VHH binders against Mucin-5B (MUC5B). Designs and how they scored, part 1

No score or structure here was measured in a lab: all are predicted.

Target 1, 189 residues: Mucin-5B (MUC5B), of Homo sapiens (Human) (q9hc84r5073to5261)
Amino acid sequence: CICSMWGGSHYSTFDGTSYTFRGNCTYVLMREIHARFGNLSLYLDNHYCTASATAAAARCPRALSIHYKSMDIVLTVTMVHGKEEGLILFDQIPVSSGFSKNGVLVSVLGTTTMRVDIPALGVSVTFNGQVFQARLPYSLFHNNTEGQCGTCTNNQRDDCLQRDGTTAASCKDMAKTWLVPDSRKDGCW
Positions, changes and structure headers below are counted from each chain's first letter, unless a header gives other numbers; antibody chains are not in Kabat numbers.
ipSAE, averaged over its two directions, is called F for ESMFold2-Fast, E for ESMFold2 and O for OpenDDE. V2 adds 0.75 times the mean of E and O to 0.25 times the DockQ between the complexes of E and O.
Where letters were taken out, [cut] stands.
The coordinates of atoms that the task and the answers printed are left out; those that the model quotes come from them. Centres of patches stay.

## First folded at step 1 (VHH)

Design a1 (framework vhh_6qgx_2)
Fold by ESMFold2-Fast, scan of step 1:
Structure a1 (fold): chain B 189 residues (1-189), chain A 123 residues (1-123)
Amino acid sequence: as target 1 above (189 residues)
Amino acid sequence: QVQLVESGGGLVQAGGSLRLSCAASGRTFSSYAMAWFRRAPGKEREFVAAISWSGGSTFYTDSVKGRFTISRDHAKNTVSLQMNSLRPEDTAVYYCAADYGSLYWDTSEYDYWGQGTRVTVSA
């Protein structure tokens, strides 16, 4: 199953449903319904600040977060001497391309394209601040995903599954229900 | 679903310590972010501390930073709040809260709440 986001607002779910959603908050892209494979979860934060987030936070880049077992991996793009560079935080500590720990491998292609692999699960996630792609084997994740990436069932009829367990008429309406509430950000609470 | 039960509250003198515990039950405990909130007499509920589902991120309100430590034990399905150098101002009912999928964020509207445990700090 492959889920993608491009152009900042265009999504393609694991079963190939396309939709457009513009959000300013943090959203669940994908999480396991039942914690079978380390409770794998993916989040997209549209305003990520490396310092403590506040309602008055100025300009913060997008960040993609991966939770797997006891590990938190954050992928974001930062400015270094006027140039964009990928930044990978592994449990809040910056790491370099080629770093690996507990079956998770991180790499950077060029200066901004970040990739995370979990080879034991056949999982790979790529992010460059503008485009996201997550690849999960159907054989392991079928009937066990929810979030903005939809269900991995090879059936588009259940792709727009909302947080409350109901199916929306449009995946755009579904996408907003995967908001992660954040009292520190105006409009995200 | 998650069920939360707090314990460890009591009476302590200023400068003393207490350890609060929150026991959670549920097949998906490992996917929960956990937090402690408190409500002092005559005041509104306020955030105290939070820990992400992995334990990789912890958050504290400024008035308790350096004095309180939040931790979790996945094997026991518990979250603890170690409270050191207690002050009379820390007197409150302390509530444990859990939220699915929270990361790096502390929210005031968690999905699940405990009943609370009372902490009284004597001057």
Scores: ipSAE 0.005, ipTM 0.150, lowest interface PAE 13.8, mean pLDDT 80

Design a10 (framework vhh_6qgx_2)
Fold by ESMFold2-Fast, scan of step 1:
Structure a10 (fold): chain B 189 residues (1-189), chain A 125 residues (1-125)
Amino acid sequence: as target 1 above (189 residues)
Amino acid sequence: QVQLVESGGGLVQAGGSLRLSCAASGSTFSSYAMAWFRRAPGKEREFVAAISGSGGYTFYTDSVKGRFTISRDHAKNTVSLQMNSLRPEDTAVYYCAADVYFGSTYYEGSQYDYWGQGTRVTVSA
């Protein structure tokens, strides 16, 4: 199952449903319903691309966070000497391409494309500050995912699963229910 | 819900020292990454120093490495910035910032969810 985000607001779920959602807070992209594989969870933090904080203003991905077992990996893009470079924080420590710990491998392609692999689970996540993609094996994760990436069931009709367990008429409506509520920012949508 | 209050700013002569403190209120403070940013007259806000939620990792901008030390006190819910060997170019309003999500990028102001009102530091020649 493959989930993607591009253009700051365009999403494709694990089963291929496309939708557009403009959030300016942190949302659950994916998490396990039943904790089977280290309670794997993916989060996307969004912000306004410019100082304009209106409903119509463009949103940009700020950081992608991965939680696996007791580890937290954050992928983001920073400015170094006037150029954009990927920055990977592994348990809050900056790490370089080729770093690995407890079955998690980190790499960087070019200057900005960051990749995290968990080979034992066949899981791969990439982020470059603009586009996100997560790959999860159907055989391990089927019927056990929820979040903005939807269900991994090979059936698009159940993709818009909301936090409360109901299915929304549109995945745009579903996406807003995956807001992380415990740490809300001023002006969250 | 977190509120940040800075203290310790003031006037000091070049070569002197100041200690800034940031007091955070809220039950979720212990996991927050904290940072200090500053804005000098006519300049944009810039990163100074950051400390991880665990307190185990610290980050500094090159111009303050070896002169400034960031630390935290979990029992008091405070983060401090010890500023030694101060220079006139350190003159700025210093802001405390807190990140409420995971491990945010420490160097970017846009990554922080909570901000203090600022405390003024003036370093005379």
Scores: ipSAE 0.000, ipTM 0.167, lowest interface PAE 12.5, mean pLDDT 80

Design a11 (framework vhh_6qgx_2)
Fold by ESMFold2-Fast, scan of step 1:
Structure a11 (fold): chain B 189 residues (1-189), chain A 124 residues (1-124)
Amino acid sequence: as target 1 above (189 residues)
Amino acid sequence: QVQLVESGGGLVQAGGSLRLSCAASGRTFSSYAMAWFRRAPGKEREFVAAISWSGGSTFYTDSVKGRFTISRDHAKNTVSLQMNSLRPEDTAVYYCAAGQTYTVYLTSSEYDYWGQGTRVTVSA
């Protein structure tokens, strides 16, 4: 199962359903319904790309966070000597391409494309400050994912699963239900 | 509105232990990073420890690593700082702080909500 986001607002779920959602807060991209594999969870922190905060304004990802077992890995892009570079924080400590700890491997392709692998689970996640992609094996995660990335069931009819367990007619409506409580911006929608 | 109330401060002898607690009210802090900062007499506020919103990451200033442990209880809406092997240099007012940060934990400007502080005095 592969989930992607690009252009700040375009999503493709694990089963291939496409939708557009313009969030301005932190949302659950994916989490396990039942904590079987280290309670694997992915979160995307969004903001407005510019000072314009209108409904039609572009949104940009600020950071992608991965929780696995007791570890937090954060992928973000920062300025280093006037140049954009990927920054990977492993339990809030900056790490370099090639770092590994407790079965988690990190790498950087070019200057901004960050990758996290959990080989024992066949999981890989990439993020460059604009686009993300998460790859999970169907054999391990089938019927056990929820969030903006939808269900990993090989059935697009159940992809728009909302937080309350119901299926929305549109995944755009589903996506807003995965808001992390008390997100950074007051009055998040 | 978020209100943070610290407790557990007091007077203790060098080598002793104290447990500070911070209770949050007004809303849950499940999406907040929580931190402890301290200010000694005549000095500026400094970072002590922080815990990420998920509880999966903890951060400590070098002088307290191995002696202090930060933890949180999402169900009780509390964060605690267990302080062991206390030194006279740890004497300060300790402040609880909350903020929605995912990448920067050591900087006071990342925290929007602050308690009034609880005093810790370590005697030689």
Scores: ipSAE 0.000, ipTM 0.189, lowest interface PAE 11.3, mean pLDDT 82

Design a2 (framework vhh_6qgx_2)
Fold by ESMFold2-Fast, scan of step 1:
Structure a2 (fold): chain B 189 residues (1-189), chain A 124 residues (1-124)
Amino acid sequence: as target 1 above (189 residues)
Amino acid sequence: QVQLVESGGGLVQAGGSLRLSCAASGRTFSSYAMAWFRRAPGKEREFVAAITWSGGSTFYTDSVKGRFTISRDHAKNTVSLQMNSLRPEDTAVYYCAASRYFGLSYDEDEYDYWGQGTRVTVSA
């Protein structure tokens, strides 16, 4: 199953349903319904503020976060010498292309495209601050995913599964339900 | 392997202040977002405040905005909640929690590690 986002707001779910959603907060892109494979979870933070970013004119880029077993990997972009570069934080520590630990491999293609692989699960995730793609084997993850990337069931009719377990008429409406509860009270959309 | 220990609770009069601290141990502390939740007598647990792993973003529930401030000290592995202008309705047991995600979560189900809680009583 392949989930993608491009142009900052265009999504394609694991089963190929396309929709447009312009959110301003943190959303669950995907998580396991039942923790079978390290409780794999993907989050998109539309406003990832580091101390450095807030000190430098309060610009907060997007970040894609991956949780797997006890590990947390953050993929984001930063400005280095006036150019955008990918930044990968592995358990809060910046790591370079080629780093690997506990079955998780990270790499950077060019200057901004970050990639995380979990070969034992056939999982790969890429992100460059504007575009992401997550690849999960149907054989392992079918009927066990929820979030903005939808269900991995090869059936588009259940792709717009909301947090409460019902299906929305549009996946744009579904995407809103994967917002962290009450985050809208803090200016999140 | 994160262990959380709260301190700083107690009895205070309305309009007073208290500072709660949460001390964490373990390598994962610096990579986790932290939050404070509270449970008033006879009520469900509710979100109070959260801070991202970097300390760059903070979030508050409406009833405490402008009165409470959450902060983080990476050198001491602590997260603190400064509570000003306390009201009787702030009476609760306050819990420190560490997130499965780095921040921006009001959902208690996103938190894997919890402290034992520290009691705060606000009297007239």
Scores: ipSAE 0.000, ipTM 0.144, lowest interface PAE 13.7, mean pLDDT 79

Design a3 (framework vhh_6qgx_2)
Fold by ESMFold2-Fast, scan of step 1:
Structure a3 (fold): chain B 189 residues (1-189), chain A 123 residues (1-123)
Amino acid sequence: as target 1 above (189 residues)
Amino acid sequence: QVQLVESGGGLVQAGGSLRLSCAASGFTFSDYAMAWFRRAPGKEREFVAAISWSGGSTFYTDSVKGRFTISRDHAKNTVSLQMNSLRPEDTAVYYCAAKPLYSGFYTSQYDYWGQGTRVTVSA
């Protein structure tokens, strides 16, 4: 099952449903319904700020976060000498391309394309600040995903599953229900 | 050392009210979002309500919207949950939780937790 986002707002779910959604908060891209494989969860944060980012001109980039077992991996881009570079935070600590710990591998292709692999699960996630793709084996994750990436069921009719367990008429309407309360931005709580 | 201490739980009749309080110490309170979670007998922990670091935004789970109100008092380092029109299904142990602004952990993964306070609602 492959879920993608491109152009900042265009999504393709695990079962191939396409929709457009422009959010400015943090949303669940995918999470396990029943914790079977480390409670794997993916989040897209459209306004990733630190506690001290309160200036009028504060800039908050996008970030993609992966939770697996007890680990938290954040993928974002930062400015280094006027150029964009990928930044990977592993449990809040910056790590370099080639880092691995507890069955999780991270790498950077070029300067901005970040990748996380969990080989034991056949899981791969890539992000460059603008585009993301998550690849999950159908054999492990079928009937056990929810979020903006929809269900991994090979059936597009259930793709627009909302947080409350009902199916929306449009996946754009479904997408906003996956809002994660986020203390870092008022209006997203 | 971060510490969260809940109080205000007890036994109440259906339709009644309770006010839970959480006293926070060991950190800069205004840099943290605060939330209440609950765990009913035989069930998993679920989110109930949250209040932003500034106190300007609140969020509630659908089953408590309009009945519960979360608030914070920065001068006293406390967060409170006013629970009105209580129902038997609100019976649970209620936990106070804190999440730093700089945290990469989302609402399912709060960094600091209290010990909990028990609420029992009789039919």
Scores: ipSAE 0.000, ipTM 0.187, lowest interface PAE 11.1, mean pLDDT 81

Design a4 (framework vhh_6qgx_2)
Fold by ESMFold2-Fast, scan of step 1:
Structure a4 (fold): chain B 189 residues (1-189), chain A 124 residues (1-124)
Amino acid sequence: as target 1 above (189 residues)
Amino acid sequence: QVQLVESGGGLVQAGGSLRLSCAASGRTFSSYAMAWFRRAPGKEREFVAAISGSGGSTFYTDSVKGRFTISRDHAKNTVSLQMNSLRPEDTAVYYCAADLWGYSVYDFESYDYWGQGTRVTVSA
C-alpha cells in the first residue's frame, strides 16, 4: 500500500483514492487501528506557504512525523545560508544520513530528500518538504490502518474512514476529522 | 501549570566554574528535549546546549564545546549545565527550555516552556 501527498494539498490514499484537502494544522496521515507493529503512526504538519493566512492561500507541508514503538522521528526542511536542507530529528535531536537505532534507518538523498526505513516491517517513508510517500506491505497492514491515507484494504469504497468510525461521502470531509489537537497552535484545538 | 525554575547563577572570575540547574514541575518532562539558551545585555537569545529526551544525544554551540557539559536526571526532572573555564563573554542571563515542538534544537522559538532565567556574570 502506497500513500502520497503532493502540491501541498493533493492526497492519494493507500487504495488509490485521490482527493484535495487544505489543512493548516497537524493531522494523522496513518496510524494502526490495533497496535500490532509498534503502534506505527504518521503525522503531517501543514502551514501557509507564505505570510498570507487567507482561506484561499496555498498550504505547504512543514514536517512529517513518524512514531514507532517509543521513538519519534521528524522530517523537515530548513533554510541554511539561503539553501533548503533536510533536517531529521530522532527523539528531538538532529541526526545525519546513515543513522540507525532500534531497527529504524534514516537516509538523505541529495540535500532535501529524507527517507526512513523500518526493514523488519518492509516500511519506508520519504519526505522532501513538498512531497510525501509512505509504503506499507499489504500483508502486514491490511485492514489495520486509519487516517488521511485511508484504509489498506484494496477496496476504495472504505477509504474515507473518519475518526468516529463512520465513512464520509468524500475523503476531503474525512481528512479534517484526523486533526491532532494542539494547544500550541491557534485554531488547532 | 508547567514550570521551569533555574538556579546556580552568580558572579565568578574568568577561569572559574558554575553549575546551573533547571527543575521542572507541573508534569514530567522525562521524554522531552531540554536546552539552555542565554541572552547577553543588548542581544537576542542564543543557543548554548541541548539534550535529547532520551538523554543519549547532546548538542553545543561551538564557543562552549569542551567547556560546558549538559546532563539530565529523568527521575528528578532536572537538567544541569556544568560551565568550566568561564570567560567574560559568557556573561548573560541563562534560560532553561523544554519540549522541542519546533524543528531545530538551535532555535529558541522551537521550545514551548521557558524558565525565568538565572544571571551569570564573569569578571575579568
Scores: ipSAE 0.000, ipTM 0.139, lowest interface PAE 14.4, mean pLDDT 82

Design a5 (framework vhh_6qgx_2)
Fold by ESMFold2-Fast, scan of step 1:
Structure a5 (fold): chain B 189 residues (1-189), chain A 121 residues (1-121)
Amino acid sequence: as target 1 above (189 residues)
Amino acid sequence: QVQLVESGGGLVQAGGSLRLSCAASGLTFSSYAMAWFRRAPGKEREFVAAISRSGGSTFYTDSVKGRFTISRDHAKNTVSLQMNSLRPEDTAVYYCAADSFYYGSLEYDYWGQGTRVTVSA
C-alpha cells in the first residue's frame, strides 16, 4: 500500500483515493489500529517550530514524524548557509545519511530528500518538505491502518475512515478528524 | 526515571466533588504541557483536559466543560483536576500525561499508572 502527498496539499490514500486538504496543525497520516508492528505511526506537522526558534514572525517548516517501537524519527528541512537542507532527528539527535539503529535505516538523497527504511516490516518513507510517500506491505498492514492515508484494504469505499470509526462522504472531511490536539499551537485542538 | 504519580481518586456520590493530583518527577516540568485522560469500564481512553506549558491556556472535552478545572503548580511540579458536579458517567480510571514541546511527534510522551474514580448514583 502506497500513500503520497504532493503539491503541499494533494493526497493519494493507500487504496488510491485522491483528495485535497490544507491543514495548519499536526495530523495522523497513518497509525496501526492494533499495535502489531511496533505501534508504527506517521504524523505530518504543518508548522514545526522547535524550542529554539523565535515565535515572532518565525517561518516554521513542515515535518514528518515516524514513531516505531520506542523511537521517534523527525524529517524536516532547515536552512544551512542560505540553502535548504534535509534534517533528520533520531530521538532528538541530528543524524547523517547512512545512520542506522534498532532496525531503522536513514538516508538522504541529494540535499533535501530524506528516506527512512524499516526492512523487517518492508516499510519505507520519503520526505523532502513538500512531498512524501509511505510504502507499507499489504500482507502485514491489511485491515490495520487508519489516518489521513486511509485504510490498506484494496477497497476505496472505506478510505475515508474518520477518527471516531465512521466513514465520511469526502476524504477532505475525514482528513480534518485526524488532528493531533496540541496546546502549544493556537487553534489546534 | 520520569515518573507521573496520580492521587485523589475514590468513591463519591453523584453531584459531589473530587480533586485529582499528579506529581511529576525526573523531568523539567515547565517544559511540558500536561493533560488528563480517562478510561471508563468497557470503553477506550478519552481526552478530558489539558493545560499549556505556561498554564495560560486550558482545554476541555465538551462533557466536562464547566464542571472540571485543570491547573498546574510549577513550584510543586504538580497538575491538578478539580472535578465538580460529578455524574455516574464520569466513573473511570484517570491518567495524567505529559507532552514535550520539543519535536514533531506530538503524542504524549509520558503517562501515569492512573487513579480510579467511582461515582455512585
Scores: ipSAE 0.000, ipTM 0.160, lowest interface PAE 12.5, mean pLDDT 82

Design a6 (framework vhh_6qgx_2)
Fold by ESMFold2-Fast, scan of step 1:
Structure a6 (fold): chain B 189 residues (1-189), chain A 123 residues (1-123)
Amino acid sequence: as target 1 above (189 residues)
Amino acid sequence: QVQLVESGGGLVQAGGSLRLSCAASGRTFSTYAMAWFRRAPGKEREFVAAISWSGGSTFYTDSVKGRFTISRDHAKNTVSLQMNSLRPEDTAVYYCAAEWYGTVLSAYEYDYWGQGTRVTVSA
């Protein structure tokens, strides 16, 4: 299953449903419904590209975070889109391309495209601010994902699964429900 | 609203000790890195010490390593800095800061800041 975003606001779910969503807060991109593989979860922190804060203004996602539990150790890996180069934080501490710990590997392609791999799960996530791609094996994650990336079921009819367990008419409406409570940004919606 | 409030500053003679505390309100900071920065008269803010969100990693600037200890209490939503063997060069206003993402070592990356507490170390 492959979920992607481009242009800061255009999404394609794991089952290939496309939609546009312009959030300005932190949202759940994907999390496991049942904690089978380290309770894997992905979060995207959205920002405006400039000081313009209108509804139609371009979004420049600043950070993509991965939460993963390995051998009873909870790990947080955050990819931050910087001005001149990407920055990867492992449990909030900066690490260099080629770093690995507890089954998680990080790398930077060029200067700005960050990548995190969890080889035991066949998972890879890339991010550069304007674009992300999350790849997870269908064999491990089918019928066990929810979030803005959808359900990974090979069935687009259930892709727009909302936080409350209902299915929205549009995935744009679904995306809003995956707002992280207590988002650190004021004026979140 | 979110607030970080520092306490524990004061006047102390060289070789003495002080314990600074930072109380956080308005939200839970258990998933944030917490740090202490200081600003000496006429200087820029500099990093002093940081503790990761899990409490499993601590970082210190070379000039305070072995003398200062940072700790946190998730239940009380507080972070503390124990300062021993104080030197006149430690005289500064000390700031508590919290950060979700970025680096624990860079003042630029911290999201929330306290008002500061003044520490004066006499020769």
Scores: ipSAE 0.005, ipTM 0.216, lowest interface PAE 10.3, mean pLDDT 80

Design a7 (framework vhh_6qgx_2)
Fold by ESMFold2-Fast, scan of step 1:
Structure a7 (fold): chain B 189 residues (1-189), chain A 123 residues (1-123)
Amino acid sequence: as target 1 above (189 residues)
Amino acid sequence: QVQLVESGGGLVQAGGSLRLSCAASGFTLDYYAMAWFRRAPGKEREFVAAISSSGGSTFYTDSVKGRFTISRDHAKNTVSLQMNSLRPEDTAVYYCAAEPLGYYWSDTEYDYWGQGTRVTVSA
């Protein structure tokens, strides 16, 4: 199953449903319904504000976060000597391309395209601040995903699954229900 | 409605131990780095310890390294501070704080704060 986002607001779910959602908060892109494979979870923060990641006071970059077992990996873009570069934080510590720990590999292609691989699960995630793609094997994750990326069921009829367990008529309406509360952002509760 | 509530403070003799707990209501701690800060009477607030959102990384101020241990329990939605070999200089009000997405080195970055729990260490 492949989920992607491009143009900052256009999404394609794991089963291929397309929708447009413009959020300013942090959302669950995907998480396991039942914790079978390290409770794998993906989050997209549309306004990631930290001292190290912010290029200007009012403009924060996007960040893609991956939780796997007890590890947290954050992918974002920061300014280095006046140029945009990928920044990967592994358990809040910056790491370089080629770093690996506990079955998780990180790499940077060019200067901004970050990639995380979990080879044992056949999982890969790429992000460059504007576009992301998450690839999960159907054989491992079928019937066990929820979030803005929808269900991995090879059936678009259940793609717009909301946090409360109901299915919305539009995935745009579904997407807002996957909000993660964020005290740094007024209106993101 | 977001709330952090500390507990476990009290009076203890020098050399003793206390375990502080911080519980969250209205939200899950799964997405937050957690920290403990303290403020002694007449002094500024200082950093004590922090734990990443995953629990995989911990940080301590030099004066408590080897004596204090920070931990979290995702199932109970709590973070704890085990304080051993307490000294009179550890007397302070202890606060827990939460920071989204793991930025936890500076107290100015924490937006969620508890009301504090008082710890008094007597000689």
Scores: ipSAE 0.000, ipTM 0.134, lowest interface PAE 14.6, mean pLDDT 80

Design a8 (framework vhh_6qgx_2)
Fold by ESMFold2-Fast, scan of step 1:
Structure a8 (fold): chain B 189 residues (1-189), chain A 124 residues (1-124)
Amino acid sequence: as target 1 above (189 residues)
Amino acid sequence: QVQLVESGGGLVQAGGSLRLSCAASGRTFSDYAMAWFRRAPGKEREFVAAIYWSGGSTFYTDSVKGRFTISRDHAKNTVSLQMNSLRPEDTAVYYCAATYSGYLFTDSSAFDYWGQGTRVTVSA
């Protein structure tokens, strides 16, 4: 199963349903319904691309976070003397391409394309500050994913699964229910 | 936009403590990463500490790890730097900085907004 986001607001779920959602907070992209493989979870944080924070303003992905077992990996893009560079935080500490710990491998392709692999699970996640993609084996994760990436079931009818367990008619409406409760970030929607 | 005002600087004896505060204005404060930089007399500006918007992730330069603590209060729109076990080498003007990109840990050129600075002097 492959889930993608591009253009700051365009999503394709694990079963291939496409939708557009403009969030400005952190949302659950994917998490296990039952914790079978280290409680694997993916989060995408969004913000406004410029200092203009209006409803019509463009949104940009700020960071992609991965939780696996007790580890937290954050992928983001930083500005160094006016140039974009990938920045990977492993348990809040910056690490370089080639770092690995507890079955998690990190790499950077070029200057901005960050990749996290969990080879034992066949999981791969990439992020470059513009586009996100997560690859999960259907054989391991089928019937056990929820979030903005939808279900990995080969059935698009259940892709818009909301946090409360019901299916929305629109995945755009489903996406907003995956807001991460975060008292530290006022004004989220 | 964001406007930053520092406070809390002063004169302190080696081994003492100071708490610096940075008050930010602007509706988008919660979307910004915040950092403290310092400039010692006759030296260029250097990174001290940063707090990212996500989960309170913090980063410190090696010389202050274990002595300084950066914290954030979104409700009060402030970021603070608690400085303990101060050394004469910590004498500098301390600047609060904010960046819209959210995750910047060392490069001063990547910060969009700067305060005017608050002076810290540590006597031997």
Scores: ipSAE 0.000, ipTM 0.163, lowest interface PAE 13.2, mean pLDDT 79

Design a9 (framework vhh_6qgx_2)
Fold by ESMFold2-Fast, scan of step 1:
Structure a9 (fold): chain B 189 residues (1-189), chain A 123 residues (1-123)
Amino acid sequence: as target 1 above (189 residues)
Amino acid sequence: QVQLVESGGGLVQAGGSLRLSCAASGRTFSSYVMAWFRRAPGKEREFVAAISWSGDSTFYTDSVKGRFTISRDHAKNTVSLQMNSLRPEDTAVYYCAARYDIFGYSPEDYDYWGQGTRVTVSA
């Protein structure tokens, strides 16, 4: 199953449904419905690209976070898009390309494209501030994903699964329900 | 040295179809995303379509979705753009581009570029 985002607002779900969503908050990209493989979860933090914060302004994803539990150890890997370079934080500590710990491998391609692999799960996530791609094996994750990336079921009709368990007619409407509430961010609660 | 060569451009009437091809030489692009960009007269270079190195994922700009189809042939080391229902606003020079591993939306994301092939759609 592959989920992608490009241009800061254009999404393609795990089953290939396309939609456009312009958020300015943190959203759940995907999470396991049942915690089978470390309760794997992906979050995307969005911001405006320029000082102009109009409704039509381009959105620039700032950080993509991966949360994963391995052997009772909680791991958080955050890929941050900087002004000139990418930054990878492993449990809030900066790490360099080639770092690995607890079955998680990190690398930087060129100067800006960050990559995180969890080989035991066949999971790979890439992010450069403009584009992300998350790859999950269908054999492990089928029927067990929810979030803005939709359901990994090979059926587009159930892709727009909302946080409350209902299916929206539009994945754009579904996407906003995966908001992570943050009272410190204006408009994100 | 790596080289990308486009072909298939030309003149076509609105509503017509055209197929662009890009041949890669000098190395295989088995780990590269292949993309098409275009530059219309008086405008900046913009993204059109891309295909992942495995061929499993395709990406399109909104204005061409449903009309254009990108595909690749790993054996021939080529990527193609099938352009249907062409409109005058599709008139541009079309460029083939390649980058390692993941899709990119911006021209600056791409490492290798072809020379471009001109497409003119008459009203």
Scores: ipSAE 0.000, ipTM 0.110, lowest interface PAE 17.2, mean pLDDT 78

